# VH-VL binders against q8ixk2r445to577, part 315

Target 1, 133 residues: q8ixk2r445to577
Amino acid sequence: FFGMLQNKGLTDYCFDYNPPDENQIVGHQVILYLCHGMGQNQFFEYTSQKEIRYNTHQPEGCIAVEAGMDTLIMHLCEETAPENQKFILQEDGSLFHEQSKKCVQAARKESSDSFVPLLRDCTNSDHQKWFFK
Short names: E, the ipSAE of ESMFold2; O, the ipSAE of OpenDDE; V2, 0.75 times the mean of E and O plus 0.25 times the DockQ between their complexes.

## First folded at step 16 (VH-VL)

Design a45 (framework fv_cosibelimab; at its last look DockQ between E and O 0.80; V2 from the best seeds 0.00; counts 0 for: pae O 7.2 > 2)
Fold by ESMFold2, look of step 18:
Structure a45 (fold): chain C 133 residues (1-133), chain A 121 residues (1-121), chain B 112 residues (1-112)
Amino acid sequence: as target 1 above (133 residues)
Amino acid sequence: EVQLVQSGAEVKKPGSSVKVSCKASGGTFSRWAISWVRQAPGQGLEWMGIIIPYFGTANYAQKFQGRVTITADESTSTAYMELSSLRSEDTAVYYCAKSRYYGRSGAFDYWGQGTLVTVSS
Amino acid sequence: NFMLTQPHSVSESPGKTVTISCTRSSGSIAYHYVQWYQQRPGSAPTTVIYEDNQRPSGVPDRFSGSIDSSSNSASLTISGLKTEDEADYYCQSYDHSNKHWVFGGGTKLTVL
C-alpha cells in the first residue's frame, strides 16, 4: 500500500511530515493535515516488513514509537524492521502498533488547532481507522 | 547549500513562447517542490505553478492553465517554465523558488536570481 | 478562493516599531502557516518569517510574526527600525480548496 494515509473519522486528513530541516528527518513528530494529493510530504508506503515508510528522503524514514511514548516520530529505516517500527494495518482499517499493543488514533494536539496521530487503547472509533488512497 | 540559478534575460515577440530554466544544486532535486513566481514591473508577486519531479506532479494557477507548462529534467537537476501565446502584460521578472512542503508548510526559502522576460513588438 | 489583504504602504521613523497586517478574506488564517518575504529593489524576495512566527537563520530577532484568529489576520512586526528595512513585504498562505499558494498584495515600508 502506498500514497496518502487517510483517516476515516477525521475526514480529508492525511499523515503529513514536515521536519524543520529537510536534511535531518530523524526525531520529529508526524502530524495530520488536509490531504493535497501531490505526493511529497504526504506520500507514505506500508511495506511487507510492516513499516510505514517515508520515501521522500534518502536514506528513507520509518515511523516509530519509542518506549513509553504515544507519539509517532521519524527514525531511519533499518534492513530488518525494529519492533518499535512495526504496525499492522488490519482489514477493519485499524492501525495496530505491535510492541505497545495500542492503535493509532487521530487526535487534536493538546492546546492547539492541529491534529496528530497518537497511540491509544484500541477501540472501534472511526478516528482509529486508516486507509491508503 | 541550496542554489537556484536561472537562465538569462529574454526579449520576445507577442504570440511567441519563452522557456526559462532553473538549475538546482545542493540537495536531492528530484524530491523538491519547485514553484514559479512572476512579478510584473511595479507589481506584486504572482504564483504560477509548481512541480515535484520525483512524483511527476504539477499544479498550475488557474490564470495560467493552458498557457504554462512546468517540467523538470532530473539528469541535469533543472526545472523549466514555458509560457506560450505571449502578450505585453507577460513582461515580468520570472523567479523559480524551492518551496518547503506542499500544503500547510509551503515556505519559499530559496529563490533564483530572476529572469526578465520582455514582450515587445 | 480567498485574498490576503495588506496595507499598500506604511512608514515609520528609525528606532520605532511597525506592524504590517495581512487579513485573510475567507477560511481561517490559523489553519495554514503564513510566511513573510522581504524584497528590496532589484532583488529576489527573501524569507523573514515562516510558519507564522519562525525566523530563518540570519534574520534579526527584531522581526517577529503573529496570528490573530479573532481578526483573521497575520502580522509582521519590525522593532528598532533601521533604514536597511526599507523594502516591500509580502505575506503568503496556502489555499487548500484550489491547492495553490496565495500572496498578499504587498506593503511598501518606508523608513523616514
Scores: ipSAE 0.561, ipTM 0.846, lowest interface PAE 2.0, mean pLDDT 90
Fold by ESMFold2-Fast, scan of step 16:
Structure a45 (fold): chain C 133 residues (1-133), chain A 121 residues (1-121), chain B 112 residues (1-112)
Amino acid sequence: as target 1 above (133 residues)
Amino acid sequence: EVQLVQSGAEVKKPGSSVKVSCKASGGTFSRWAISWVRQAPGQGLEWMGIIIPYFGTANYAQKFQGRVTITADESTSTAYMELSSLRSEDTAVYYCAKSRYYGRSGAFDYWGQGTLVTVSS
Amino acid sequence: NFMLTQPHSVSESPGKTVTISCTRSSGSIAYHYVQWYQQRPGSAPTTVIYEDNQRPSGVPDRFSGSIDSSSNSASLTISGLKTEDEADYYCQSYDHSNKHWVFGGGTKLTVL
């Protein structure tokens, strides 16, 4: 699958990646923002290796969650996907982060009107359901 | 260093079309978003439309729908804005401008020098 | 559709501080980033503030941006005014419903 990765519960929001320096794509948090349908900073690819790849720049970025953290951070993709970069896209739309045993949830950033994807205990909430558009 | 260099001034007759170019250098042109903005003499800035070359997606201000076409040639790192059915009120300086991203971080970080288009006999 | 409304002109003496407002007619000013562009006579615009309050490299800290949700406005503040600050200033924000960018009408700053 590829396209804009949209949330079922937070219905007008998509995965969005806009690092401060367009030439340095690594190390910043993935956010959620209003879906624009234009591709680019909201265009992601789900691969057969269970990666969520960012395709706007080269080298390609892969979403990862560091041990003990709950935020989704952009890393460089590797030839063999490390465990912290593996997400299982389930039939119900859940994104299950295999290493942590948690699910990606659309959440409000602390003390902010901004939204971000975060790891949370898995529930059947629509805020944990994702699809490509 | 990023540079946007536009084509030279044009004088056009009413009813004709004009095509302005914007040649980019100093980065990955195809991955940027390129907007076109115009400014009539003594007036403010008016957004016309945008293209993301790699994705082939373009969007236009409602006022210019049907008259403006924005295209990009990735092989020459050049964006184009064509405005048809020209009227005297289309006399303006036309700018191209680069954004890193579409939507949230859509600030224009680099601008072309502008192209004066005069519509007269 | 919304409008961004700016005063047509402001003036102030060298060394003083000036504030230029940008008021959004509908929708919250705080939901979408605001940018500010400076245009000197005969020149293309340049960015002085992006994402509400960020300065590009090379823009002096005399320039600052802020958001006031109670008045639904953004403001550009220029302290320690210099004659070279004399220019037109434009605010800009995003219209998600149309996927478009909107500019304010512009403010002519005179430094005398």
Scores: ipSAE 0.734, ipTM 0.896, lowest interface PAE 1.1, mean pLDDT 91
Fold by OpenDDE, second read of step 17:
Structure a45 (fold): chain C 133 residues (1-133), chain A 121 residues (1-121), chain B 112 residues (1-112)
Amino acid sequence: as target 1 above (133 residues)
Amino acid sequence: EVQLVQSGAEVKKPGSSVKVSCKASGGTFSRWAISWVRQAPGQGLEWMGIIIPYFGTANYAQKFQGRVTITADESTSTAYMELSSLRSEDTAVYYCAKSRYYGRSGAFDYWGQGTLVTVSS
Amino acid sequence: NFMLTQPHSVSESPGKTVTISCTRSSGSIAYHYVQWYQQRPGSAPTTVIYEDNQRPSGVPDRFSGSIDSSSNSASLTISGLKTEDEADYYCQSYDHSNKHWVFGGGTKLTVL
């Protein structure tokens, strides 16, 4: 699967990655932003290694969850996907992080008007449902 | 250093077409978005459209849809803007502008020097 | 659709501080970044502020950007005004409804 990774509950919001330095793409947080369908910063790929790749750049980036964190951070992809980069996109739309045993949820960023994907306990909420478009 | 160099001034008749080029250097063209912005004499800036060269995806301001075509050649790091059915109101300086990303972080961080297009009968 | 409204002109003496406002007609000013561009007479625009309050390399710290959510407006502030600051200034932001970029009408800054 590839394209925009869009949330069901938070209508019209997609995964979005826009690091400050386009030549240094790792270490920053993946956010949610209104879907534009133009590719680029909203183009992701779900691979057979269960990675979510940001593959418009070389080297390619893969979404990871760092120890003790609930945010999605971009790391470099590796030949063998590390455990903290493995996700299962279920048929019901849930995006499950294997290592943490949590699901990716669209959430409001504190008191701001912005949104981010966060790891939360798995529920049947549409805010935890995702699909490629 | 990133640079955008545009083609030279054009003089066109009404009803004709013009194609302006914007050659990029000093960075990775395929990672960028290239917008076109025009400015009529004594007027403000007006966004016309944008292209993501890597994807070949383009979007246009509604005002220019059907009349403007934006293309890109990654092999030469060049973006193009073609405006057809020219009218006197199209007389303006046309700028290309580079952005890192589409949408939220779509700030124009580098600009071309501008291309004057004069439409006169 | 939304519009960005700027004052047509502002003026101030050298050394003073001037502020240019940019009001968004709809949508949250806090969520959609605002950029500011400077255009000197006879020249192409240059970016002086991006993402509300970030300065590109080479832009002096006399230039600053801010957001006021209560008034749904952005502001460009220029302190220690210099003659070279005389220019037209444009704010800009993204229209997610149309996937377009919108410019303000521009503000002419005159240094007295």
Scores: ipSAE 0.804, ipTM 0.931, lowest interface PAE 0.7, mean pLDDT 95
ESMFold2 (binder alone), look of step 18: mean pLDDT 90; pTM 0.923
OpenDDE, look of step 18: ipSAE 0.015; ipTM 0.639

Design a46 (framework fv_cosibelimab)
Fold by OpenDDE, second read of step 17:
Structure a46 (fold): chain C 133 residues (1-133), chain A 121 residues (1-121), chain B 112 residues (1-112)
Amino acid sequence: as target 1 above (133 residues)
Amino acid sequence: EVQLVQSGAEVKKPGSSVKVSCKASGGTFSRWAISWVRQAPGQGLEWMGVIIPYFGTANYAQKFQGRVTITADESTSTAYMELSSLRSEDTAVYYCAKSRFYGRSGAFDYWGQGTLVTVSS
Amino acid sequence: NFMLTQPHSVSESPGKTVTISCTRSSGSIAYHYVQWYQQRPGSAPTTVIYEDNQRPSGVPDRFSGSIDSSSNSASLTISGLKTEDEADYYCQSYDHSNKHWVFGGGTKLTVL
């Protein structure tokens, strides 16, 4: 699966990554933003290694969850996907993070009008449903 | 340092076509979006369209839909803007502009020097 | 669709502070970034502010950007005005509905 990773509940919002330095793509948080369908910062791939890879540029970035965090942070992809980079995109649209045993939920960023994907306890909320478009 | 260098001035007849080039250097062309913005004499800036070279995706302002074609060659780090069915109102300076990503920012951080296209009988 | 409205012109003396407004007709100014571009006579535009209030390298700190959600507007402020600041200034944002870049009409700044 590849393309825009769009949320069902938060209509017209997609995974979005835009690091301050285009040549240093790791270490920043993945956010949600209105889907624009132009690729680049909204282009992701779900791989056979259960990675969510960003933009397919080399070196490739993979979404990771750091210890004690509920945010999605970009790391470099590795030859063998580390445990903190493994996700299961289920048929019902839920995006499950294996290591934390939590689901990715579209949420409002605290004290902000912006939105971010956060790890939360798994529910049947449409805000935890995702699909590639 | 990133630079955008455009092709030289053009003089065209009404009904003809013009193709302007924008060669990029000093960075990773495949990570960019290249927009074309024009400015008629004494007028403001007008966005025409954008291309994402790496993905080959392009989008055009409705005003120019069907008359403008934006392309890119990653091997030469060059973007092109072709405008057909030229009319006198198309007389303007045409700029290419770079944005790092197509997204929330939408900021142009580098501009070409501009290309004057004059359409006259 | 939305429009960005700027004053046609503003004037001020050297050393003073000038503010150029940019009002968004629809959509939230707080959520959609605004950029500012400077264009001196006979030159290509250059970026002076991006993402509401960020300055590119080389742009003096006399230039600052802000947003006002109550008026749904952005502002470019130039303090310690210099003769070299005389130029046209354009605000810009993005229309996600139409996938269009939108420019304001531009403001001519005259240094008296």
Scores: ipSAE 0.022, ipTM 0.705, lowest interface PAE 3.8, mean pLDDT 92
Fold by ESMFold2-Fast, scan of step 16:
Structure a46 (fold): chain C 133 residues (1-133), chain A 121 residues (1-121), chain B 112 residues (1-112)
Amino acid sequence: as target 1 above (133 residues)
Amino acid sequence: EVQLVQSGAEVKKPGSSVKVSCKASGGTFSRWAISWVRQAPGQGLEWMGVIIPYFGTANYAQKFQGRVTITADESTSTAYMELSSLRSEDTAVYYCAKSRFYGRSGAFDYWGQGTLVTVSS
Amino acid sequence: NFMLTQPHSVSESPGKTVTISCTRSSGSIAYHYVQWYQQRPGSAPTTVIYEDNQRPSGVPDRFSGSIDSSSNSASLTISGLKTEDEADYYCQSYDHSNKHWVFGGGTKLTVL
């Protein structure tokens, strides 16, 4: 699958990646933003290695969750996907992070008006359901 | 070093069309968002539309929808803006501008030098 | 659709501070990043602030940006004014309903 990765519960929000420098793709948090349908910073690919790749800029980035954290950040992709970069997109739309056994949920960032994907205990909430558009 | 170089000034008759070019160098043209912004004499900046060449996606400001067409040729790293059914009110300097991302973060970090289009009888 | 409203002109003496406002008529200013551009006569615009409050390399720290959700506005503040700061200043933000960018009307800054 590839395209804009949209949330079922937080309708009209998509995975979005806009780091401070387009030439330094690694190290920043993936956010959620209103779906624009133009591709680019909202274009992601789900691979056979269970990666969520961002390849609009070089080098290619792969979404990861660092040990003990709940935020999704961009890491360099590797020839063999490490466990912290593996997500299972289930038939019900859940995005299951294999290493932590938690699910990706659309959530408000702290006290701000912005939204981000966060790792949470798996529930049947629509805020944990995702699909490619 | 990113550089955007636009075609030269044009004088057009009312009812005709104009096509302005913007040639990019110094980066990965096809992955950028290239916008067109105009400025009538003594007036403010007005966004017209955008193209993201690699994704083949384009969008236009409502005021210009139906009259403006933005295209890109990835092989020559050139974006084009064509405006039809010209009126005297279309007399303006037309700029192309690069942004890093579309939507949330749209800072125009590089601009072309501008192309003056004069529409007169 | 919505407008970004700026004062038409502001003026101040060298060494002083000015603040230029940019008010969004509908939708929250905080949901979409605001950029600020400087344009001198005969020149293309250049970015002085992006993503609400970030400065590009080469822009002095006298330039700062802020957001005030209660007034639904963004502000550009220039301290230690210099004659070279004379220019038109434009704010810009995103309109999700139409999926396009919108510029404010522009503010002419005169340094007397």
Scores: ipSAE 0.724, ipTM 0.890, lowest interface PAE 1.0, mean pLDDT 91

Design a47 (framework fv_cosibelimab)
Fold by ESMFold2-Fast, scan of step 16:
Structure a47 (fold): chain C 133 residues (1-133), chain A 121 residues (1-121), chain B 112 residues (1-112)
Amino acid sequence: as target 1 above (133 residues)
Amino acid sequence: EVQLVQSGAEVKKPGSSVKVSCKASGGTFSRWAISWVRQAPGQGLEWMGVIIPYFGTANYAQKFQGRVTITADESTSTAYMELSSLRSEDTAVYYCAKSRYYGRSGAFDYWGQGTLVTVSS
Amino acid sequence: NFMLTQPHSVSESPGKTVTISCTRSSGSIAYHYVQWYQQRPGSAPTTVIYEDKQRPSGVPDRFSGSIDSSSNSASLTISGLKTEDEADYYCQSYDHSNKHWVFGGGTKLTVL
């Protein structure tokens, strides 16, 4: 699967990546923003290794969650995906982070009008359901 | 490093069309968002449209919908803006501008030098 | 669909501080990043502030950007005003309804 990764509960919001330097894409948080349908910074690929890849800019990035954290951070992709970069896209649209045993949820950033994807205990909430468009 | 170089000035008759080019160097042209912005003499900046070459996606300001077409040739790293049915009020300097991202973060970090298009009879 | 409104002109003496406002007619100014561009006569615009308050390398720290949600406005502040700051200044932000960028009308800064 590839395309804009959209939330079922926050219907207008997509995964979005806008690091300060498009030539250094590692180390910044993935956000949610209104879906624009143009691809580019909202274009992601779900791979057979269970990675969520960002390859609009180079080098290719893979979404990861660091131990003890709940935010999705862009890391360099590895030849073999490490456990912290593996997400299981389930039949119901849940995005299960294998290493932490938690699900990706659309959440409001605490002091702003902004939204971000965060790891939360898995529920049947539409805010935890994702699809490629 | 990154440069955007535009084609030279043009004088056109009302009712004709003009096609301005913007040649990019110093980066991954196909992955950028390239916008076209115009400025009539003594007037402000007006956004016309954008293209993201690799994705083949384009969008246009409502005022120019149906008259403007923005295209890109990835093999030559060149973006084009074609404006048809020219009127005297289309006399302006036309700029191409690069942004890293589309949507939320739309800073134009590099601009072409501008192309003066004069429409007169 | 919305407008970004700027004063047509502002003027101030060298060494003083000037503030240029950019007011959004609908939708939250804070939700979409605001950029500021400087344009000197005969030149293409250059970025002085991006993403509300960030400065590109090479832009002096006397240029700053801010957002005021209560007035639904962004502001560009230039302290220690110099004659070379004389230029037109434009704000810019995003319109999601039409999926395009919008520029403010521009402000002519005169340094006397």
Scores: ipSAE 0.775, ipTM 0.908, lowest interface PAE 0.8, mean pLDDT 92
Fold by OpenDDE, second read of step 17:
Structure a47 (fold): chain C 133 residues (1-133), chain A 121 residues (1-121), chain B 112 residues (1-112)
Amino acid sequence: as target 1 above (133 residues)
Amino acid sequence: EVQLVQSGAEVKKPGSSVKVSCKASGGTFSRWAISWVRQAPGQGLEWMGVIIPYFGTANYAQKFQGRVTITADESTSTAYMELSSLRSEDTAVYYCAKSRYYGRSGAFDYWGQGTLVTVSS
Amino acid sequence: NFMLTQPHSVSESPGKTVTISCTRSSGSIAYHYVQWYQQRPGSAPTTVIYEDKQRPSGVPDRFSGSIDSSSNSASLTISGLKTEDEADYYCQSYDHSNKHWVFGGGTKLTVL
């Protein structure tokens, strides 16, 4: 699967990654932003290695969860996907992070009007359901 | 309240360029999509292109590709549409329009008042 | 790439109900939201319907939108027609493939 990764509950919001330096794409947080359909910062790929790849830059970035964190951070992809970069996009639309055993949920960023994907206990909420567009 | 205020009417010669401005107020300009839509006399609405100020990314209708440039200045909350190599067929009212949402929900919820551009020799 | 086709004109007497259709040439009408805009003579367009059937604040409930998947078309229905409803109406949708917004050709509504 590839394209915009859109949330069901938070309508018209998609995964978005906009690093401040195009030559340094790792280390920043993935956010949610209104789906614009223009690719670039909103183009992701779910791979057979269970990675969510950011393929608009070289080297390629892969979404990871760092120890003790509930945010999604961009790391470099590796030939063999590390455990903290493995996600399961299930048939029901839930996005499950294998290592933390939590689901990715669209949430409001604290003290902000912006939104971010966060790891939360898995529920049947539409805010935890995702699909590629 | 959100408002879009456009620059005044223009009269241009064929082959010249025109740059129309659209100043936004009443909201978060950087988080919008600003589209430009034109309407020739007695004709329908025609989408020209869009910009997302936050990203500085613009996309254009194929018809205008290479001839139109859409830009945005976040510091002044102003979007611009520049159309070059003007022809008589470019005579139209040009509108800016903002969208809260993108893509599927790309409804233009606020419109500028329009700018008449007349191209005549 | 797709087109939205509207009737060139429709007319009806005050108090009656009128429907304006918008047919999508390709792609599913149910998958892509349709918006409707009203444009009175000499004025800028205004949104009357968004996301198929939602009304912006200030738009009377006489205006309604619907989708018909079988005909791959959207419809704008205006009940209790008033003279002030006389205007051009445009449908609009988004093309994800080309990343374009597409307008219908517009429909002129005349209140008899």
Scores: ipSAE 0.022, ipTM 0.676, lowest interface PAE 4.1, mean pLDDT 92

Design a48 (framework fv_cosibelimab)
Fold by OpenDDE, second read of step 17:
Structure a48 (fold): chain C 133 residues (1-133), chain A 121 residues (1-121), chain B 112 residues (1-112)
Amino acid sequence: as target 1 above (133 residues)
Amino acid sequence: EVQLVQSGAEVKKPGSSVKVSCKASGGTFSRWAISWVRQAPGQGLEWMGVIIPYFGTANYAQKFQGRVTITADESTSTAYMELSSLRSEDTAVYYCAKSKYYGRSGAFDYWGQGTLVTVSS
Amino acid sequence: NFMLTQPHSVSESPGKTVTISCTRSSGSIAYHYVQWYQQRPGSAPTTVIYEDNQRPSGVPDRFSGSIDSSSNSASLTISGLKTEDEADYYCQSYDHSRKHWVFGGGTKLTVL
């Protein structure tokens, strides 16, 4: 699966990655932004290694969850996907992070009008359902 | 087949405003990004701004910020570009161009035929 | 913020191969797709290459695009040059931080 990763509950919002330094694409947080399909910052790929790749840059970035965090951070992809970069995109649209055993949920960023994907306890909420466009 | 048809040539005086239209057909207008690009005589292409009709939000090149307004009417599948405080340097052919809403390409896959705007006293 | 620099003009005889370069001033060329547009005199631009090396339908395979990270540049190559290829060519890339499109200065290709 590849393309824009769109949330069902938070209608018309997609995964978005826009690092401030285009020469350093890792270490920043993935956010949610209105789906627009422009450029490369909303293009992701779900791979057979259970990675969510930011598949527009070389080297490619892969979404990871750092220890003790509930945010999605961009790391470099590795030949063998590390445990903190493995996700299961299920048929019902839920996006499950294997290591934390949490689900990715569209949420409002604290003290902000912006939105971010966060790890939360898995529920049947549409805010935890995702699909590629 | 996707087509973008622009309004006709304009002749304007300095200090006035011009509004150019771009009517789209042959696809889902609301799921496009419509950009405006101008080209002064003998010069290169210059990106001015973009709108996503579905959201009604526009982004502008810094050079034109505060002087250009891009809008869209989904009911008529028409995008508009209004440029105010016209000066002689604004004399150019103005193009609308579309990009696919979904995807990762920033390419303009379809272009309007262009609208000549002449600013002269 | 970056600029794309192209040669002002290039020329070659029919049947030969010509290459037009597009150098990015800042940021890595490898991280941002480059598009190429052809503009014949008195006409609107048309896309000949998108996403570095992809050809739209109807564009002949004589047109190809490539990226060179070492020189931070993109190249449009036209093989088997034809008279109809005489045009201005523009490279373009997207600034994802500002959500702007940036064009190169354009290159005039003359077929001798």
Scores: ipSAE 0.021, ipTM 0.656, lowest interface PAE 5.5, mean pLDDT 91
Fold by ESMFold2-Fast, scan of step 16:
Structure a48 (fold): chain C 133 residues (1-133), chain A 121 residues (1-121), chain B 112 residues (1-112)
Amino acid sequence: as target 1 above (133 residues)
Amino acid sequence: EVQLVQSGAEVKKPGSSVKVSCKASGGTFSRWAISWVRQAPGQGLEWMGVIIPYFGTANYAQKFQGRVTITADESTSTAYMELSSLRSEDTAVYYCAKSKYYGRSGAFDYWGQGTLVTVSS
Amino acid sequence: NFMLTQPHSVSESPGKTVTISCTRSSGSIAYHYVQWYQQRPGSAPTTVIYEDNQRPSGVPDRFSGSIDSSSNSASLTISGLKTEDEADYYCQSYDHSRKHWVFGGGTKLTVL
């Protein structure tokens, strides 16, 4: 699968990655923003290693969650995907993060009207359901 | 180090078309978003459209729909803006501009020098 | 389908502070980033502020940007005004409904 990764509950929102330096893409938080349909900073690939890759800019990045955190951060991809970079895209659209045993949910960012994907206890909420467009 | 260099001034007759080029250097052209903006004499900036070369995706301002076509050649790192059915009110300086991203964080961080297109008979 | 409204002109003396406003007619100004561009006569625009309040390298810190949600406006503030600051200034933001950028009408800054 590849394309724009859209939320079922926040129907107009997509995964979005826009680090300050387009040539140094590691270490910043993945956000949600209104889907524009142009690809680029909203274009992601789901791999056979259960990675969510950002490969529009170089170096190629893989979404990860650090121990004790609930935010999705861009890391460098590794030859063998570590547990913190593995997300199971389930048939119901849930993105299950294997290391934490939690699901990715669309949520409002603290103290703002912006939105971000966060790890939360798994529920049947449409805010935890994702699909490629 | 990033530079956008545009083609030279043009004088065109009403009803003809013009194709302006914008050659990029100093970065990864294909991954950028390249917009075209025009400015009539003594007037403000007006956005015309955009292309993201790697994805082949383009979008245009409604005012120019059907008359403007924006294309890109990744092998030469060049974007083009073609405007057809020219009218006297199309006389303007045409700029290309680069942004890193599209949408929320799409600041125009580099601009071409501009191309004057004069439409007269 | 919105407009970004700027004053047509502002004037101030060297060394003083000037503020240029940019008001969004519909939709939240704070939800989409605002950029500010400077255009001197005969030149292409250059960026002085991006993403509401960020400065490109080489732009002095006397240039600053801010957002005021209560008035639904963005502001460009230039302190320690210099004669080389004479230019037209344009704000810009994103229109999601049309998937394009919108420019304000521009403000001519005169420094006497």
Scores: ipSAE 0.778, ipTM 0.911, lowest interface PAE 0.9, mean pLDDT 92

